# Designs tried in a protein design chat: VH-VL binders against f4iux6r469to655. Part 37

Target 1, 187 residues: f4iux6r469to655
Amino acid sequence: RLLQRLPGCVSRDLIDQLTVEYCYLNSKTNRKKLVKALFNVPRTSLELLAYYSRMVATLASCMKDIPSMLVQMLEDEFNSLVHKKDQMNIETKIRNIRFIGELCKFKIVPAGLVFSCLKACLDEFTHHNIDVACNLLETCGRFLYRSPETTLRMTNMLDILMRLKNVKNLDPRQSTLVENAYYLCKP
Below, E stands for the ipSAE of ESMFold2; O stands for the ipSAE of ESMFold2 at other seeds; V2 stands for 0.75 times the mean of E and O plus 0.25 times the DockQ between their complexes.

## First folded at step 20 (VH-VL; framework fv_mosunetuzumab)

Design j1 (at its last look DockQ between E and O 0.82; V2 from the best seeds 0.00; counts 0 for: pae O 3.3 > 2)
Fold by ESMFold2 at other seeds, look of step 20:
Structure j1 (fold): chain C 187 residues (1-187), chain A 120 residues (1-120), chain B 112 residues (1-112)
Amino acid sequence: as target 1 above (187 residues)
Amino acid sequence: EVQLVQSGAEVKKPGASVKVSCKASGYTFTDYYIHWVRQAPGQGLEWIGWIDPSSGGTKYNEKFKGRATLTADTSTSTAYLELSSLRSEDTAVYYCARDFSEGSEWFDYWGQGTLVTVSS
Amino acid sequence: DIVMTQSPDSLAVSLGERATINCKSSQSVLYSSNNKNYLAWYQQKPGQPPKLLIYWASTRESGVPDRFSGSGSGTDFTLTISSLQAEDVAVYYCQQYWDTPTFGQGTKVEIK
């Protein structure tokens, strides 16, 4: 079955070939199955997220429910987990936010959702939310900083991030993570 | 298709232990927590705890700490609830349920339930 | 733990009429940072496990008929069945997932 090949698509050529083959399976049931398979990307295989996002972007022009379902599922996942402090959730939270960030770069996730996620992390800037915010910025922060329509809002968010770093008593790992994310966006 | 299939009904004496199994299929077992919820006859639902099959991590409802043990076997995609020092109020249907995402704590798929009867 | 209290305990409604179930939490389950209410509704028919109907207080799960709707915020929530059908005879539970999951005591819906 074609969906079994998703975890093996470790190059642009492989995901593009699978995407072409998938176009012949255009039914509502098959589209739901694809979205579930993309959402269930292995937590340990974050390198797949860009390729999965590429597939979604390619299919978006002809199968508009694929991006809408996937984005809804990712948003629901973010919202379910954002206040959970359990260390066991961190890999899921990182996968979630990086997927959102990758989809933003492919223009599938609107920037407004990215800013909402970032704001939620900055409003309670402790524990996992520090890591989540920094991972989001590492994934799509420079993209949003360089995009004219989002530069101002991204700049303001980065200023808030640095003020929080200076006001909060962050440990050295967290402080370094914040600095790295900031300067990656704004060299 | 996501399925959670539980072991059959059990009858136990007070003071004994019971172990209920929950075999998962149709998804990657290690990507979701398995929760356990019980329902006494004619009563509402009570959350027992969850187990992260990828790490073996657990969280328990405070009411069940010391008596409940949650485990998982990733090679068989099976989660287990063991409840010790059984007493009559432990008579209930025990459900396993999958959360929507790891640690979300709301449940999109449920097992069929396992009746555990504790009789004197 | 957050205590969930439903009212009424039992409700009899004529076919085609509106059924309304209330759920109150002992603490707010609204998270201001995402403006989401961490509240779900389940239906349990006799001899079956619970079935998810509504999450985020008002979002209908896929495959759930339009006659089911959820509303409310903070501590006060409502499940509405706009036109009761025979297959809607069940016990309905609210559940919060803000903290340690807890359920309401259930509301039995019957046909009058």
Scores: ipSAE 0.462, ipTM 0.819, lowest interface PAE 3.3, mean pLDDT 90
Fold by ESMFold2, look of step 20:
Structure j1 (fold): chain C 187 residues (1-187), chain A 120 residues (1-120), chain B 112 residues (1-112)
Amino acid sequence: as target 1 above (187 residues)
Amino acid sequence: EVQLVQSGAEVKKPGASVKVSCKASGYTFTDYYIHWVRQAPGQGLEWIGWIDPSSGGTKYNEKFKGRATLTADTSTSTAYLELSSLRSEDTAVYYCARDFSEGSEWFDYWGQGTLVTVSS
Amino acid sequence: DIVMTQSPDSLAVSLGERATINCKSSQSVLYSSNNKNYLAWYQQKPGQPPKLLIYWASTRESGVPDRFSGSGSGTDFTLTISSLQAEDVAVYYCQQYWDTPTFGQGTKVEIK
């Protein structure tokens, strides 16, 4: 089946080819299957997220339900996990937030959702939320900092991030991660 | 697409152990917790615990600590519940369920259930 | 553990009429940071596993008919079936997923 090829699309040419082929299977059932396959990307395969986001962006103008369904599922995943401290593996949260960030750069996820996710992490700036916030910033923070309509809001949130780093007792790894995320956005 | 297929019904005597299997397909097995929930005849639902197949990490309802053991075999995409020192009160249908996302703890896919009957 | 209490235990409703099921949690399941209620509703027909109907207290799962709606916040929640159909005869459970999962005791819905 065509969806079995998704994990192998490790280049722009491969995902673009698959995207064109998939357009000829345009039914509501096939679109739902595609969204589920995109959402179920293996958490160890973060390199696929940009290519999957590219496919979604290509399909967005003619298949409006694809981006809508995927964004809803990613938001539901973020919200279900944001306060879960007994989760054993952070990588599901990282996959989630990086996918949201990639889709933001492709103008699929609105900046408002990104800021809402970032705010939720900063409001409870402990545990996995530190890493999640930093990964979000590494993925799309510079994009938002350079966009005129979001520069001020992004600047304010980066300021909050650094203030929290200074007042919270972060371990050296997390402290370095925060500094790297900050300067990646605002070099 | 996503399926959880459980092993068949079991009849056991008090004091014995039972091991129920749950074979997963249609997704990356190691990216989701498998939860176990039981339902005694005519009764409500009772959460037993979860396993993270990627790490082998587990969490148990305190009621079952010491008697329940959750394991997973990533090579066969199969989760297992073993319940020891069975009592007649353990007669129930045992379900495996996948959460929406690893650790979300609401369940969008369920196995068909496995009836375990404990009688002398 | 968060205790989930449903009422009534059993409900008989005429076809086409409204069925209302209440669920109360022993502590709030509303998270202020995202303003989400960590509550789900399940339907269970005889001989079947539970089926997810509602999550986030009010969001219908894909494929669930419009006659099912959820409402409430904090500690008090309601599942409403606006026009009961024959296939809606089942036991309904609320479940919180804020912390260690717990279920209500169930509400049996029957046709009067």
Scores: ipSAE 0.698, ipTM 0.879, lowest interface PAE 1.7, mean pLDDT 92
ESMFold2 (binder alone), look of step 20: mean pLDDT 93; pTM 0.933

Design j2 (at its last look DockQ between E and O 0.02; V2 from the best seeds 0.00; counts 0 for: pae O 18.6 > 2, placed apart)
Fold by ESMFold2 at other seeds, look of step 20:
Structure j2 (fold): chain C 187 residues (1-187), chain A 120 residues (1-120), chain B 112 residues (1-112)
Amino acid sequence: as target 1 above (187 residues)
Amino acid sequence: EVQLVQSGAEVKKPGASVKVSCKASGYTFTDYYIHWVRQAPGQGLEWIGWIDPYSGGTKYNEKFKGRATLTADTSTSTAYLELSSLRSEDTAVYYCARDFSEGSEWFDYWGQGTLVTVSS
Amino acid sequence: DIVMTQSPDSLAVSLGERATINCKSSQSVLYSSNNKNYLAWYQQKPGQPPKLLIYWASTRESGVPDRFSGSGSGTDFTLTISSLQAEDVAVYYCQQYWDTPTFGQGTKVEIK
């Protein structure tokens, strides 16, 4: 079935071809299977997230349940993981937040969800939440900073991020992550 | 509860531009697209375009591309239509409308309409 | 663009009688995989904005009286007012949202 080809779609042309072929198999059961396959992207294959997000964006106009199901699953995953601290969960949290960020750039995730996730991380700016916030910003922060509607909100959150770095006792790796994320968004 | 309140009627000369406002209340402004539709006197409905108030993204009916500009201000929950190079054929009532959900493109709430008259 | 054609252009119906409005699209607006027709109906009274009556071809919007019903599939659709009331005097529009939104030319419903 076509879902086995998803992990091999490492280019725009490959994911677009699979997307076209998938349209011929469109049923409610197949749409649910696709969403689950997209959601279960391997944590070691983060390069696939942009291509998966492209597929979702292409299908969104005709198959509205695909983006809605995927976004709900990602939001539920974020909420269930935001307080977890073990190392396995950090990789899952990074996959989760990068997928949310990629979908935001493709207009599938509303910016409000991104800001909610960022606010949650900044409100408890310790442990994994520092890494998650920085990864979200690296994925879609510049996009939101340059978008007219979200520039002010993003600027304010970047200012909060830098103030937190200055008052919290971050280790050197996390301090560097914060600096890199900040200047990537606001060159 | 949901309400779209538009700016008042305008009289313009050919070649001028007009900017119509649409203030939203009773819902989260950034969660829904705002569409613009016009109706010339005695005529049917013609879709102009939509704006996503959260991102500023837009889509235009090709007939209006280059003349219509859609914007939104989240601080005031207000969408705007600007139409330039006005001509007498642009005389119409201009409506803003909210889509039902997530770019569904049918419209559950409409503004009261703004009459724009283009005459010498 | 998908052209929407309504018939008749004007319809005179006695109070309490059935009014039937037809709408035909130049292309199918049925997505066969989900079995949904991307078709809406609006009512517009003089001096007022349009009001949504029906979406997905047959689903009645909240607050719309049950005398209004929509039917049809693919390219052929019907709005039915089962027992015309005086307040139903209006122009009725069909609208497709399969692609770039387009409206029918309207059907004026009057009391005979």
Scores: ipSAE 0.000, ipTM 0.433, lowest interface PAE 18.6, mean pLDDT 86
Fold by ESMFold2, look of step 20:
Structure j2 (fold): chain C 187 residues (1-187), chain A 120 residues (1-120), chain B 112 residues (1-112)
Amino acid sequence: as target 1 above (187 residues)
Amino acid sequence: EVQLVQSGAEVKKPGASVKVSCKASGYTFTDYYIHWVRQAPGQGLEWIGWIDPYSGGTKYNEKFKGRATLTADTSTSTAYLELSSLRSEDTAVYYCARDFSEGSEWFDYWGQGTLVTVSS
Amino acid sequence: DIVMTQSPDSLAVSLGERATINCKSSQSVLYSSNNKNYLAWYQQKPGQPPKLLIYWASTRESGVPDRFSGSGSGTDFTLTISSLQAEDVAVYYCQQYWDTPTFGQGTKVEIK
């Protein structure tokens, strides 16, 4: 019943209200059900990702298996999406990487995972991987650039991104997407 | 609650075609692929293919390419398997299944199955 | 296609005892990037569709009892039922999803 309200939580107040109510359903079975519901966020509702990430961050202090299960599922999905390539919709890949990026801003996903995902996209900088890399940067790149412990590593990754743009034959849409992502991180 | 409800059993002659339906409820139909898997009497499981209801994209097991056609009707949340040029070896229970995550290719919800019998 | 071979074809086990089912793939289903094995296990009771038990070789699906566990890596995998219950009488299938999905031939588990 509470899980059916998740897609309707389109404001900070609504997700916070649901989060408080959910604290009283703290069993292992209920936590697994919540994680699966969060993971299966509709790909047409990317605005929900920040609110879902906020809920996870709020629950993390008292229900540590919620963030760990969700992060593991998202990481496994990322690697499968990279492997399955063309049989996967770009929108599904964007949902996955944006969720990872949102959770990084809430300190739920460690920066190391974000850099691993970004590196995987830069190592094969073609097809959907360009869009995925740019969407990751648009979601959390500036956050990591402005964070003291990750500024240097993010700067190096952005330099690699621009070098790849300059040496690869990107179509105009992808070239613009790369430039927009870069300057969003380093205005 | 996620449900996949399939059409009823069918009896066909060799050379005919069959179309099995799979109506989905309890989730957003376009967020998951629908897979088709068959099981001949007393035999194991054989994957036929998937359809992405969002894009209309499909993938087929090469054994069925040219005979199997997967379609989806998003207005009714229903997936279809059509198998043509039926042979007696096509006698099986045909299942639809939803993948765990879009394109994951392992299946957390299954329909009840549709027996297709091909007999002369 | 990746061929999945299960052993034994049939297994009789006393109530409360351990049942062990083996599955071998013709190619590795381990993805080096994440060290995950693209391997699932299903239970099929008579007259029912398959039910997902395990994915990623060792991760239990929600609602699956703790007595079911998966192990192995690469080409060799095992499903273990630590204490067989009457409701566990079924046919068990392994399935790979690294490439075109394929299933093992099944292992029938009976009470001895």
Scores: ipSAE 0.313, ipTM 0.768, lowest interface PAE 5.2, mean pLDDT 90
ESMFold2 (binder alone), look of step 20: mean pLDDT 93; pTM 0.933

Design j3 (at its last look DockQ between E and O 0.52; V2 from the best seeds 0.00; counts 0 for: pae E 3.9 > 2)
Fold by ESMFold2, look of step 20:
Structure j3 (fold): chain C 187 residues (1-187), chain A 120 residues (1-120), chain B 112 residues (1-112)
Amino acid sequence: as target 1 above (187 residues)
Amino acid sequence: EVQLVQSGAEVKKPGASVKVSCKASGYTFTDYYIHWVRQAPGQGLEWIGWIDPSSGGTKYNEKFKGRATLTADTSTSTAYLELSSLRSEDTAVYYCARDFTEGSEWFDYWGQGTLVTVSS
Amino acid sequence: DIVMTQSPDSLAVSLGERATINCKSSQSVLYSSNNKNYLAWYQQKPGQPPKLLIYWASTRESGVPDRFSGSGSGTDFTLTISSLQAEDVAVYYCQQYWDTPTFGQGTKVEIK
């Protein structure tokens, strides 16, 4: 029943209150239900992803299966969709990658996974993968650029991104999207 | 508990059409694609296509494009496969299946199957 | 379309012994960018729909016994049942989901 309140947690205070209440319902069945509810966030409610990620980060210290299950489901979703050109709604791909990016900022998703996702998009830099890469960068790119342990890898990825923009014949919307993502990370 | 319950067996003559239903329960119908797969005797399973119940969007195996029509009724949580211009080689068990994650194209839940027999 | 070829067509194995099913794809189903093999395995008993066993070539679906394992990469894949049980009598199918989904023709596993 607490899970029905998740879509209404549109502030830090609201998600924190729900998180505290959830701690008193800690069973293995309830943890699986929570993970499924978090994963099934509506594609139209991207503003919830930061708050859901905050809840996961808060619970991670004592409920290790919550972050591990969620991250595995998100990675599996990314991998199933990344090379599919016409099989999937762009909205689902964007929800997926932004959730991964938000969890990275909370240290729940390891940076290695983010770089793997980004590299997969850059290796086939066409169609939806351009939008996915840019959304990932807009979500967590500056965080990774400013973190000492990931600065070099992020710099190299941003250089690759700009090379691809310059050699690929991107339409104006996607070209602007790439430029905006680049300068968000490296102003 | 996720369930996909299909309509009963059908016998059709060549040239007719058939419409198979697949009623979903135990999950939010619009959150997952419904795929259709058939199985002819002595052959492997053959993917027909998918429908996204949230948008009505579809994708078809090119072999069936023009003869297969996938629809969904969100008010009844029911997906449909209609196959027209039936031939004897369309005799098969037709399954609906839910993808593992949205758009993944591998399937964690399957309907019980619907035998369609095309005979004169 | 990617053609999936299984071998053998049928297999008789004593209780408690190892059963090995091979699956070969006509094209690689490995996506080099993520190092994932787009391959699944299903079990189908008479009168029942297929049941998912393995995805990503080697990841067991929830509730699948540890005696089932998948291996292989690229074009060559194997499903192994390390200690065959009576309830494992079924037809087994491999399926790729790299491109338009296609399935192998099946391998019937029997006790003998």
Scores: ipSAE 0.383, ipTM 0.783, lowest interface PAE 3.9, mean pLDDT 90
Fold by ESMFold2 at other seeds, look of step 20:
Structure j3 (fold): chain C 187 residues (1-187), chain A 120 residues (1-120), chain B 112 residues (1-112)
Amino acid sequence: as target 1 above (187 residues)
Amino acid sequence: EVQLVQSGAEVKKPGASVKVSCKASGYTFTDYYIHWVRQAPGQGLEWIGWIDPSSGGTKYNEKFKGRATLTADTSTSTAYLELSSLRSEDTAVYYCARDFTEGSEWFDYWGQGTLVTVSS
Amino acid sequence: DIVMTQSPDSLAVSLGERATINCKSSQSVLYSSNNKNYLAWYQQKPGQPPKLLIYWASTRESGVPDRFSGSGSGTDFTLTISSLQAEDVAVYYCQQYWDTPTFGQGTKVEIK
């Protein structure tokens, strides 16, 4: 039905049109199906995350359970994975954290959740957590740096990031990734 | 919606092998692990292992190493459990289940179960 | 592996009364970094697969009636059914997902 069109919404016009059509199907069952479809975005389709986040933001004022359910599922996913070091595939973790970051820019995810996720990655700054932290910063770090209410905390987190880079003997790929994330936030 | 549909019941002799299938639909098959859990008659649940369909990587409960083989066919979105050298104590219902998210190891979608009976 | 032990093995509870099931893990399943308990509860009715009720020890899965609640932390957990209904007759399992998944032995809940 309409949910099968989600993977094809690769523009603002396409996601906005689908969002309008979806409003005619506003039932609790349909809202739960939408949230599950958004959450199950293919991990190789990261370009969809901004558009999905836009749809959620549009629906948030009249269907408050949609953002609540989606944010809870993303937080559950992050917490399920953050300590699992035996995973060989990072792509799910990247999808997760980028979605959280996109939703933060749309004011759906509170900045506190973003900072909690970043702190968890910095507390164990090794393995996949380096890539996850940098992808979070790439997605919403500049937004949080430029926002007056979060500038100080973001600045402190960026200082911690660079300190960790200097003391953790990162390989060249990791070091470059950290530097790129830092300078994207604070040129 | 997410659905896991398993193959039908099997009756086997001791020493034979069995292969149970689990066809997934309603999500990107390669993004989630498939777990296998069994339940002997009147008994509790016992985790067998998982497979990552994207890489073919597996993890097994040590109890089943050497006898259990988990595979996946991404072209058909189907996971398989093969159990060899069957004994009477392998009589159980075998379930496939999907992670909540890849690697979470808690399960919100389960197959209907496949009864495997091992009897002389 | 983390051993999960449930008590009692079986209980009978009158309709509308409270049922309480205990689960103890052989080591803590609380992760200090996120303050989450890696514990789930499942319900299994005859001839059906298990159904997820609760995760993170106390978070109710979508569609689960609010008479089901989970509590506890670290090594000691409980599942409470505040007002038992006929459809709640089932076997209940706790499961940890901190490390290699393991389940409790189950608790059968019956009416009477």
Scores: ipSAE 0.464, ipTM 0.803, lowest interface PAE 2.8, mean pLDDT 91
ESMFold2 (binder alone), look of step 20: mean pLDDT 93; pTM 0.934

Design j4 (at its last look DockQ between E and O 0.73; V2 from the best seeds 0.70)
Fold by ESMFold2 at other seeds, look of step 20:
Structure j4 (fold): chain C 187 residues (1-187), chain A 120 residues (1-120), chain B 112 residues (1-112)
Amino acid sequence: as target 1 above (187 residues)
Amino acid sequence: EVQLVQSGAEVKKPGASVKVSCKASGYTFTDYYIHWVRQAPGQGLEWIGWIDPNSGGTKYNEKFKGRATLTADTSTSTAYLELSSLRSEDTAVYYCARDFSEGSEWFDYWGQGTLVTVSS
Amino acid sequence: DIVMTQSPDSLAVSLGERATINCKSSQSVLYSSNNKNYLAWYQQKPGQPPKLLIYWASTRESGVPDRFSGSGSGTDFTLTISSLQAEDVAVYYCQQYWDTPTFGQGTKVEIK
């Protein structure tokens, strides 16, 4: 019953209220069901990702299996899809990478995973991977650029991104997307 | 929560066609591909193809192109496999499966299977 | 298509003993960019659909007992059941998901 309310949590107050209520129904079975419900967020509802990430961050101190299982599922999804060019649309890949990026800002996803995802997209910088890389940067790139521990690595990745833009024959939409992502991270 | 429920067993003659249904529940139907895999009696598993219920896009194992047709009805959350020009070697259990993520091609949820028997 | 070949076709193992199933792919299923092997293992009991056991060659699916483990890389993979139980009698399939999905021919595991 509580999990049916997740898609309706379109504000900080709503997700915080549900999070408190969930704490009183805590069991191993319920934690697994919660993770699956969070993972199965409708791919048309990207505005929910920050709120879901907030819930995960709130529960992380008391329910360590919630963040660990969700992060594993998101990483598995990324790795499953990164080289697939037969996929007709990119909405699942965008949902995946934005969720990873939001969780990184809440310190649930380690920066190393974000850099691994970005590197994989840059290694094969074509098709959906261009959009995926840019969406990741839009979501958490500035956070990582401004964090002392990750500034150098993010700077290096941004330099690679711009070099690839100049070498590849990107259409105008993709070229603009790359430039916008770059300057959002490094004003 | 996630369930894939298939239509019942079929007995067909050579040259006929069959249409197997797969009703999905417990998740957003349009967010995942539905795959079809068959298994002849006492034999291994053979991938037939996938359908993206959102776009109607499909991919087929080359072995089945021209004979297999995958469709989906989003209003009923139901995927269909139609196989035409049936032969005795098409006798198999036909499974629908949801991949872990759209196009990942490893399968965490399976239907119960539909036996299709082709005999004179 | 990537051909998956299992060995043996069948094996009989005493209760509590180790069962070992091999799977060989006709080409590498290792992706260098993420260092992942695109290989899964399934268990199928009579009258049931396949059940996912292992993915990424070595990662156990949730709820799968610890006695199941996967290993190998590139083209050579192994499923190990460290202490065979009565409920493990089944046919086991490897499957690659690097390209168009293909399955091994299966390995039937029985109690000796």
Scores: ipSAE 0.714, ipTM 0.881, lowest interface PAE 1.6, mean pLDDT 92
Fold by ESMFold2, look of step 20:
Structure j4 (fold): chain C 187 residues (1-187), chain A 120 residues (1-120), chain B 112 residues (1-112)
Amino acid sequence: as target 1 above (187 residues)
Amino acid sequence: EVQLVQSGAEVKKPGASVKVSCKASGYTFTDYYIHWVRQAPGQGLEWIGWIDPNSGGTKYNEKFKGRATLTADTSTSTAYLELSSLRSEDTAVYYCARDFSEGSEWFDYWGQGTLVTVSS
Amino acid sequence: DIVMTQSPDSLAVSLGERATINCKSSQSVLYSSNNKNYLAWYQQKPGQPPKLLIYWASTRESGVPDRFSGSGSGTDFTLTISSLQAEDVAVYYCQQYWDTPTFGQGTKVEIK
């Protein structure tokens, strides 16, 4: 019943109210159900990801298995799909990587996971993985660029991305997407 | 909580068709592919194909192309396998299974199986 | 298609002893970019559907007892049951998910 309200939480106040109400359902079974509901955010409702990430961050202090289970599921999803070119739904990959990026901004996903995902996309620079990498950068790239502990590594990753754009024969849409992502991180 | 419940056993003659159903509950049906896998008596597992309930997209094992048809009804959260031109070699238990994520192709939940017997 | 070959075809093990099942793929299922082996293990008890035990070659699915472990990389993989219990009598299958899913022929485990 409370989980049915998740798709309707389109504001900070709505997700915060639901988060407070959920604190009264602190069993392992209910925590697993919440994680599954968060993971199953509709692919067409990407605006919810920031609010879902806020809920996870709020619950992390008292329900530490919620962030760990969700992050593990997102990482498993990324790793399952990253090399698959013909059988994968690009919308699922975009939802996945944007969720990882939002959780990184809330300090739930460590930067190391974000860099690992970026590296995997740059190592196999397919049409899908270009879109995935650019969506990750658009979500959390500037955050990591402005953070002192990650600035150098993010700069190096951005340099690799631009080198690949210049060496590979990208179509105009993807070339523009790469440039936009780059300059969003380094204006 | 997550359940895949399949239709009952079928007995068919060679040349006939069979349609097996798989009703999903406990999760959002359109968020996961449904795979079909069969197991002949005393044999191993053989992948048939998948359906994306969200788009209706399908992929088939080449062995079954032209004979297998996968469909889904989102209003009832039910996936279907139809296998035509049945042969005695098609006698098997047919399973539906949910993949972990769309196209990941490892299966975290399975239906109970449907025995299809093709007797000459 | 990637061919999965298990050994042995059957295995009889005394209660409380270790059972070891091998699986070999006809080509590598290791993706160097994420260092993940696209390999799963399933348990199938008599009259039941398969049940997921292990994915990524070595990661236990939630609720699977610690006595089950997976190891190996590339083309050679092992499922180990450290202390066989009566409820572990089953056929065990490996499955690759690098490309079109394929399964090993199965290994029957029974009590000696």
Scores: ipSAE 0.652, ipTM 0.866, lowest interface PAE 2.0, mean pLDDT 91
ESMFold2 (binder alone), look of step 20: mean pLDDT 92; pTM 0.924

